# VH-VL binders against NAD kinase (nadK): the designs that were tried, part 40

Target 1, 268 residues: NAD kinase (nadK), of Syntrophomonas wolfei subsp. wolfei (q0aze0)
Amino acid sequence: MKIILVNNRFKENTEKKAQEIAGQLSALNVEVIIDNGLDEPYAGTVDFIMVLGGDGTMLRAARRYGQRAIPVLGVNMGTVGFLSNIEINELAEYLPLILREEYSLEARMMLEVAVFQQQSLLTRVFCLNELLLRSNSPRMLSFALEISGQKLEPYRGDGLIVSTTTGSTAYSLSAGGPIADPQLDAFIVTPVASHIINKRPLVVSPEREISLHLLEEREAIIGIDGQIKMDFGAENRVLIKRAPHPLLMVNLKAKPFFTSIDRSLQRQ

## First folded at step 16 (VH-VL)

Design MM18 (from HH21 with heavy chain L108I)
Fold by OpenDDE, look of step 16:
Structure MM18 (fold): chain C 268 residues (1-268), chain A 123 residues (1-123), chain B 107 residues (1-107)
Amino acid sequence: as target 1 above (268 residues)
Amino acid sequence: EVQLVESGGGLVKPGGSLRLSCAASGFTFSNAWMSWVRQAPGKGLEWVGRIKSKMDGGTKNYAAPVQGRFTISRDDSKNTLYLQMNSLKTEDTAVYYCTTVPKYDKFIAFDIWGQGTLVTVSS
Amino acid sequence: DVQMTQSPSSLSASVGDRVTITCRASQSITRYLSWYQQRPGKAPNLLIYKASNLESGVPSRFSGSGSGTDFTLTISTLQPEDFATYYCQQSYERPWTFGQGTKVEIK
């Protein structure tokens, strides 16, 4: 068995824990790779991904490794979130299940985000939570939203969020989007401070494609999972689709998503 | 109500074959891990094998005594678990139970059991 | 394989008695231990999982304790319906194995 440990490169305690866990796993004849901010994702094959940290670390791990269809376990280290399954102090007890592959999986839809300049692809990213388009100035954006070729009325506002159901409890929620069951596959399209006061979020089938481009020369940015940022201008377009592979999240412990939403959100 | 009902048991000669079925109801069978456990007459319990859900890879594992002779399978469209038993031996004589295997929280405990079906291997 | 050894193999008790059954694993299984009750002619029923967690619907007179290699099932006040055979089971590693059973009989 080969396991990659993904920790929070900005928190030393997660690194230390990763090293400790690596030692323990090695003692059990498990090969371990630690990703503490590698320049590139580890290219070798792995059987299991263990994420040590909070939701942010999981998002990073998902972007880096989610397309490989490898089981990913979130191990929480002192934070409150929605993406960890067990606590760090529980890991030792659950380790036998991991090593013997006695764990269940939950498929979480991811986004495929493609950013173009004219007809050229600039970047393609898979992400777990959301794509954010927002103004880089105090002025509103004017942008076009197309869903499966259907052109909606132009959007005017600070921006737009396209989120997975997993991401519904992230920035989309803060922007007024609905809370979605993570077991449901769907896009959530949430306006950010629309000039239309009661502009409603859209719940869109995962089978559809979403396209965004600016209708005027303005400075904007694209944000992905709150971690990737890139400039976005009139010559750019973004295409959002369901990723071809879901993130396979490991379920070792049942989590009451709906009953713990309030508590979790207040602590973030 | 969650229910498991085994069938297909009977008398068979050594070297023969038999196929057991387990009909599931009252829960989402396609998501469930399932297991077979057997009990020889007047003896204790013995795990036979386990099959995961399709989502979890559908992986099958067997106890050594039945490895290579028994095959677990499932038809999710029929909510049915199967145990194909080939090259049967006298020591395979037992009541065979179908069980559910919780995927989390219970550390692989058998929480739901059928009534069992008797398999007798005799000359 | 992990061997599970129960003690005693059988015991006689009266209604109202405190009954204790022990199970020992050949190696540490942490809390990967479950207890089952089997009445004559019936299928086993799960009583305890994770060494000490009471299964839903099981009377509170049943309790489990232990970790590592030594485990205990306790019936605080034996009831008429409790006369049965009890099994421990380890799920630490495959093959999952059971104890040989403890038969609780009427005194």
Scores: ipSAE 0.887, ipTM 0.950, lowest interface PAE 0.6, mean pLDDT 95
Fold by OpenDDE, fold request of step 17:
Structure MM18 (fold): chain C 268 residues (1-268), chain A 123 residues (1-123), chain B 107 residues (1-107)
Amino acid sequence: as target 1 above (268 residues)
Amino acid sequence: EVQLVESGGGLVKPGGSLRLSCAASGFTFSNAWMSWVRQAPGKGLEWVGRIKSKMDGGTKNYAAPVQGRFTISRDDSKNTLYLQMNSLKTEDTAVYYCTTVPKYDKFIAFDIWGQGTLVTVSS
Amino acid sequence: DVQMTQSPSSLSASVGDRVTITCRASQSITRYLSWYQQRPGKAPNLLIYKASNLESGVPSRFSGSGSGTDFTLTISTLQPEDFATYYCQQSYERPWTFGQGTKVEIK
């Protein structure tokens, strides 16, 4: 078996733990690759990915490896989030299930985000949570939203979020989007400070395509999972699709989503 | 009420074939891992094989004595687990139980059992 | 394969007695150990999982302990319905294997 340990090099505790776990796995004749984000994603074939940290680390792991149909386990290291399944102190006990492939999988839809300059592709990224288009100034944006060729009325506001159901409990939630069952595949289109009071979010079929572009010469920003940022102008277009492959999240413990989200919201 | 009901057991000659069924009710069968466990007359328990849910890949694993001869399958639309037994041997004589295998929290324990069905392999 | 050895193979006890059954694994299985009860003519029932966790609906007089290679099932106060055969089972690795069983009989 070959396993990637994904951690955050800026979090010393996760780095140390990754090395420790790597040693333990090596002692069990498991080949280990540590990915702390410093280098490019490992290009070789692997059997399993352990994400050491929180939701942010999981999002990075998903972007780096999510399209490779590799089981990904979130191992929480003292953070609050929705994307980890076990705690770091539980890993040793659950390791036999991992090594013997006695775990459950949950497919989570990812986004395929393509940003264009005119007709040229600038970048293509897969992400687990959301794409954000927002103004880079105190002024509202004016932009066009198109869903599978259907052009909606011009949008005016600070921005727009296109999220997966997984991402529904992330920034979309803060922006007033609905909480979605992660077992569903859907786009959630959530307005960010629309000039229209109480503009409703959209729940869109994963079979649809979503396109965004600015209608005015203004500066905007594209954000992906809150970790990737790029400038977005009038000459740019963004196309959002369902990623061809879902993230395969490993479940070793029962995670009752609705009770957990309810509890989390009560604490806020 | 959670229930597993095995059927299909009977007398068969060595080299023969038999298919067992296990009807599940009272829980979401399509999400459940299932297993077969057998018990020879007057003997202990022996794991036969396990099948995962479809969403988990439907992976099948078997004990060595039945590998290549037995096949586990499932029909989620009918909430039914199957055990196809080919090339039966006298040592396959046993009561066959279908069981659930919890995915979580119990570290692969068999928490729900059927009443069992007797398979007798004799010339 | 992991071999599971129970002791004793059989024992005689009276109602009210404290009964202890042991199970030894041929290698460390950490806490991947379950205990089952099988009454005559019936299917087995899960008693304990993860070495020491009591299954829902199981009386509190049953308890499990141990880790690694040595495990114990204890019945604090034997009841009439507890006369049965008990099995330990490891799930550390496939094939999942059972102990040979311990028959608890009436003295």
Scores: ipSAE 0.902, ipTM 0.957, lowest interface PAE 0.5, mean pLDDT 95
Fold by ESMFold2, fold request of step 17:
Structure MM18 (fold): chain C 268 residues (1-268), chain A 123 residues (1-123), chain B 107 residues (1-107)
Amino acid sequence: as target 1 above (268 residues)
Amino acid sequence: EVQLVESGGGLVKPGGSLRLSCAASGFTFSNAWMSWVRQAPGKGLEWVGRIKSKMDGGTKNYAAPVQGRFTISRDDSKNTLYLQMNSLKTEDTAVYYCTTVPKYDKFIAFDIWGQGTLVTVSS
Amino acid sequence: DVQMTQSPSSLSASVGDRVTITCRASQSITRYLSWYQQRPGKAPNLLIYKASNLESGVPSRFSGSGSGTDFTLTISTLQPEDFATYYCQQSYERPWTFGQGTKVEIK
């Protein structure tokens, strides 16, 4: 069995703990690949991914590996979040279930984001929470939103969020979007500081394609899961679709979403 | 109310076949992992096999004595678990129980049980 | 395969007695152990999971302890409805196996 162990090298405790866990797994004849973010994603076949850390580390793992249909387990290192299932001090006890594949899976929709210049593809990335289009200056954006070729009235404001249901509790919520059940597949389209009051958040079928482009020359950026930033200008268009594969999250312990919402949304 | 009701037991000759059914109610059957456990008359309990939910891959696992002879299946539209038993042997004589296997928190236990159906393999 | 051995195979006790049943695994199973009660003519029911966790609806007079290879089920004050056969079961690895049973009888 081959496992990727994802950690955040900028967190001292996670790097030491990752080496310790890799040693434990190696003693069980498990091949371990450590992904601390420095190198390109491992391209070979693996059976399982363990994420050591909080939601940010899980978002990176999802972006790197989520389209490969590999089970992903979130292991909490002490930070409150939405995406971990077990605590680090429980991991050794749960190893028999992991190694014997005695676990359940929960599918979480991801976004496929393609950025173009004119008609040429510049980049394609995947994300778990959201794409943000936002002004990179004090000036408002004027931009067009198209949903499966249907052109909406122009938007004016600071920007727009296109979120998954998993991302509904992230930036989308702060911008006024609804909390969505992560078992649903949907886009949540949430305006950011819209100058046009009638622009309400939209819940959109996952079968739609969402397109964004600027209507004026402005400095803008595309943000991905709050972790990747790309310049975006009048020559660019972004196309957003449901990704071909969901993130497959491992559940070893029950984590009831609705009874935990208030607790999970409290600061830090 | 949660219920599991087995049926299809009876007398069969060695080498014969039999199909057991387990009707489930009071819970979401399509999300459940299901198992068969048997008990020879006057003897202890023996795990027979387990089937996962379709969402979890539908994986089937069997104890060695029944591997290749027994097949577990499920029909989620009818909330029914099945056990197809082929090439039956005298040592397969037992009460067969349908049970659930909780997905979370319990480290693989058998939490809900039916009342069983008797299979007798005898000439 | 992990073999599970229970002791004693049978015991006699009176209502109110403290009863202890042991279960030994042929290799470490950490805390991957469950206990079941089977009354005569009835299906088993789950009492304890994860070695020491009481299943919902099970009276608090039942408790479990142990880890590794040696496990104990204790009934602190035996009641008339507790006369039954008790089984341990490991789930550390497939095949999931049971002990041979311990019959608790009225003295």
Scores: ipSAE 0.668, ipTM 0.864, lowest interface PAE 1.7, mean pLDDT 91

Design MM6 (from HH21 with heavy chain M55I, light chain S91T)
Fold by OpenDDE, look of step 16:
Structure MM6 (fold): chain C 268 residues (1-268), chain A 123 residues (1-123), chain B 107 residues (1-107)
Amino acid sequence: as target 1 above (268 residues)
Amino acid sequence: EVQLVESGGGLVKPGGSLRLSCAASGFTFSNAWMSWVRQAPGKGLEWVGRIKSKIDGGTKNYAAPVQGRFTISRDDSKNTLYLQMNSLKTEDTAVYYCTTVPKYDKFLAFDIWGQGTLVTVSS
Amino acid sequence: DVQMTQSPSSLSASVGDRVTITCRASQSITRYLSWYQQRPGKAPNLLIYKASNLESGVPSRFSGSGSGTDFTLTISTLQPEDFATYYCQQTYERPWTFGQGTKVEIK
């Protein structure tokens, strides 16, 4: 068995814990790779991914490794979120299930985000939560939204969020989007401070494609999972699709999503 | 109500074959891990094998005494678990139980059991 | 394989008695230990999981304790319906194995 440990490169305690766990796993004849901010994702084949940290670390791990269809376990280390399944102090007890491959999986839809400069692909990213388009100035954006070729009325506002159901409890929620069951596959399109009063979020089939481009010469920013930022201008367009592979999240213990929403959100 | 009902047991000669069925109701069978456990007359319990749900890979594992002779399978559309038993031996004589195996929280404890079906292997 | 050894193999007790059954694993299984009750002619029923967690619907007179290699099932006040055979099981590693059973008989 080969396991990647992904820790929070900005928190020293997660690194120390990763090293400790690596030692323990090695003693059990498990090969371990630690990703503490590697320049590139580890390219070798692995059987299991363990994420040590909070939601942010999980998002990073998902972007780096989610397309490989490898089981990913979130191990929470002192934070409250929606993406960890067990606590760090529970890991030792659940380790036998991991090593014996006696765990359940939950498929979470990811986004495939493609950013273009005219017809040229600039970058393609898979992400677990959302794509954000926002103004880089105090002025509103004007942008076009197309869903499966259907051109909607132009949007005017601070921006737009395209989120997975997993991401519904992230920035989309703060922007007024609905809370979605993470077991459901769907896009959530949430306006950010639209000039149209009561502009409603859209719930869109995962089978559809979403396209965004600016309608005027303005400076905007594309944000992905709150961690990746890139400039976005009039010559750019973004295409959002369901990723070809879901993130396979490991469920070692049951987590009551809906009953824990308020508690989790208040603690973030 | 969650229920498991085994069937297909009977008398068979050594070297023969038999197929057991376990009909499930009252829960989402397609998501459930299932196991077979047997009990020889007047003896203790013995794990036979386990099958995961399809979403979890449908992986099958067997106890050594039945490895290569028994096959666990499932038809989720029929909510039915199967145990194909080939090359039966006299020591395979037992009541066979199907069980659920919780995927989390109970550390794989068998929480639901059927009533069992008797398999007798005799000349 | 992990061997599970129960003690005693059988015991006689009266209604109202405190009954203790022990199970020992050949190696540490942490808390991957469950207890089952089997009445004559019936299928086993789960009593305790994770060494000490009471299964839903099981009377509170049943309790489990232990971790590692030594485990105990306790019936605080034996009731008429408790005369049965009890099994421990480890699910720490495959093959999953049971103890040989403890028959609780009426004195």
Scores: ipSAE 0.879, ipTM 0.949, lowest interface PAE 0.5, mean pLDDT 95
Fold by ESMFold2, fold request of step 17:
Structure MM6 (fold): chain C 268 residues (1-268), chain A 123 residues (1-123), chain B 107 residues (1-107)
Amino acid sequence: as target 1 above (268 residues)
Amino acid sequence: EVQLVESGGGLVKPGGSLRLSCAASGFTFSNAWMSWVRQAPGKGLEWVGRIKSKIDGGTKNYAAPVQGRFTISRDDSKNTLYLQMNSLKTEDTAVYYCTTVPKYDKFLAFDIWGQGTLVTVSS
Amino acid sequence: DVQMTQSPSSLSASVGDRVTITCRASQSITRYLSWYQQRPGKAPNLLIYKASNLESGVPSRFSGSGSGTDFTLTISTLQPEDFATYYCQQTYERPWTFGQGTKVEIK
């Protein structure tokens, strides 16, 4: 069996733990690939992904591996978030279930984000939480939102968030969007500091295509999961769709979303 | 009230076939992993096989003595688990129980059991 | 395959006695061990999971201990309804195997 361990190189606690876990797995004849963010994503065949850290580390794993239909387990290293399932001190007890595939899977919708310059594709990236369009200057943006070819009245404000239901508890929530059940497939479209009072958050079918472009020349950025930033100008357009594959999250312990929601929101 | 009720047992000749049913109520059957366990008269318990929920891939696993002869299936719209038993042998004579296998927290212990149905394979 | 061996195969005891049943695995199963009770003519029911955790509704006179290869079920004060056959089961790896059973009889 071959496992990727994903950690965050800039947090030494996770780097040291990744080496310790790799040693334990190697003693069980498990081949281990460590992904600390320095190298390109591992391209070879892998049976399982173990994420050591918080929600941010899970977001990176989802972007790198989420379209490969590989089971992903979140292992909490100290601060409980929305995306971890077990604690690091429980891992040894749960290894027999992991190694023998005696676990449940939960599908989480992802976004496919394609950024264009005129007619040319610049990049395509997948994300678990959200795309953010925002101003990169003191001035507000004027931008167009299209949903499956249907043009809404122009937006004017600091920006816009297009989120999955999983991302509903992240930036979208702070911008006034609803908390959504992560088992639902939907887009949540949340304006950021809209000058136009009647622009309310929208909940949109996952079958729709969402398109954004600027209506005036302004300096803007596209943010992906709060971790990737790209310049965005009047010559650019972004197209957002449901990704072909959901993230397959491993559940070893029951984690009731609704009874834990206030506790999880108190974490950073 | 949580219940599992087996049916379909009876007398069958060697080489014959029989289909067992297990009717479930009082819990969300479509989310459950289910197992069959058998007990020959005067003997101990023997695991027969397990089926995962469809949402978890519907994976089926069997004990070696029944592999290739028995098929576990489920109909979530009827909350019913099935065991299709083909090429029956006298060694298959047993009371057959259906049971649940919790996905979480209990390390796969079999927590809910039906009353059993007797299968007798005799010439 | 992991083999589970119970000891004793049977025992006789009186109401009020302390009863101990052991279960040995042919290899380490860590704590993937459960205990079941089967009263005469009845289906089994779960008593203990994860070697030592009491299933909901099971009287506190039942307790489990052990890890690795050696496990124990204890009934601290035997009651009339406890005369039954007891089985251990490992769920560490498939096939999920049971011990051969321990019959607890009235002396």
Scores: ipSAE 0.685, ipTM 0.870, lowest interface PAE 1.5, mean pLDDT 91
Fold by ESMFold2, fold request of step 17:
Structure MM6 (fold): chain C 268 residues (1-268), chain A 123 residues (1-123), chain B 107 residues (1-107)
Amino acid sequence: as target 1 above (268 residues)
Amino acid sequence: EVQLVESGGGLVKPGGSLRLSCAASGFTFSNAWMSWVRQAPGKGLEWVGRIKSKIDGGTKNYAAPVQGRFTISRDDSKNTLYLQMNSLKTEDTAVYYCTTVPKYDKFLAFDIWGQGTLVTVSS
Amino acid sequence: DVQMTQSPSSLSASVGDRVTITCRASQSITRYLSWYQQRPGKAPNLLIYKASNLESGVPSRFSGSGSGTDFTLTISTLQPEDFATYYCQQTYERPWTFGQGTKVEIK
């Protein structure tokens, strides 16, 4: 069996713990690839991904590996969030289930985000939580939102969030979007400080395509999962759709989403 | 009320076939992992095989003595687990139980059991 | 395969007695051990999971202990309904194997 250990080299003592866990796994004849974020994503075939850290580390793992249909386990090493399933001190006890594939999987919708300059594809990324379009200056944006070719009345304000249901508890929530059941597949479209008073959050079928472009020359940015930032201008367009593959999250312990919402939000 | 009820047992000659059914009620069958366990007369318990829920990949695993001869299947629309037994041998004579295998928190302990159905393989 | 050896194979006891049954695994199974009770002519019932956790509805006179290779089931004060055969089972590695059973009979 071959697994990837994803960690954050610059957070606390997670590098030491990752090496310790790699040693434990190697003693069980498990081949281990460490991804600390500095190198290119591992391209070879693997059976399992173990994320050592909080929600931020899981978001990076999802962007790097989420389209490869590999089971991903979140192991909490500190701050409790929404995307970990077990604690680091429980890992040894659960290893028999992991090694023998005796676990349940939960599919989480991801976004495919394609950014264009004119007609040319500039970049394509996948994300678990959200895309943020926002102003990069004190001036507000004027922008167009199209949903499957249906052109909505122009938006004016600080920006817009297009989120998955998993991302409903992240930036979308702070901007006034609803908390969504992560077992649902949907887009949640949440305006950020809209000047147009009739613009409310929208819940949109995952089968739709969402397009955004600026209507005026302004300095804007695209944010991805709160971790990637890209310049966005009047010559750019972004197309958002459901990613081809969901993130396959491993559940070893029952984690009741609704009864734990307040606890999880207080820790972020 | 949670129940598992096996049926389909009987007398069959060596080399014959038989299909067992296990009717489930009182829980969400489509989410459950299910197992078959057998007990030869006067003997102990022997695991036969397990099927995961379809959402978890529907994986089937079997004990070596029945590999290639027995097939576990499920019909989630009827809340029914099946065991197709082919090429039966006298050593397959046993009471057959269906069970649930919790996927969380119990380390795969078999928590719900049916009453069993007797399969006798003899000439 | 992991082999599970129970001892004794049978024992005789009186109502009120303390009964201890042991189970040994051929290799470490950590805490992937469960205990079942089978009354005469009935299906097995789960008593203990994770070596020591009592299943819901099981009387508190039952307890389990152990880790690794050596495990025990204890009935602190035997009752008339406890005359049965008891099985341990490992779920550490497939095939998921049972012990041979321990029959608890009246004296």
Scores: ipSAE 0.661, ipTM 0.857, lowest interface PAE 1.6, mean pLDDT 91

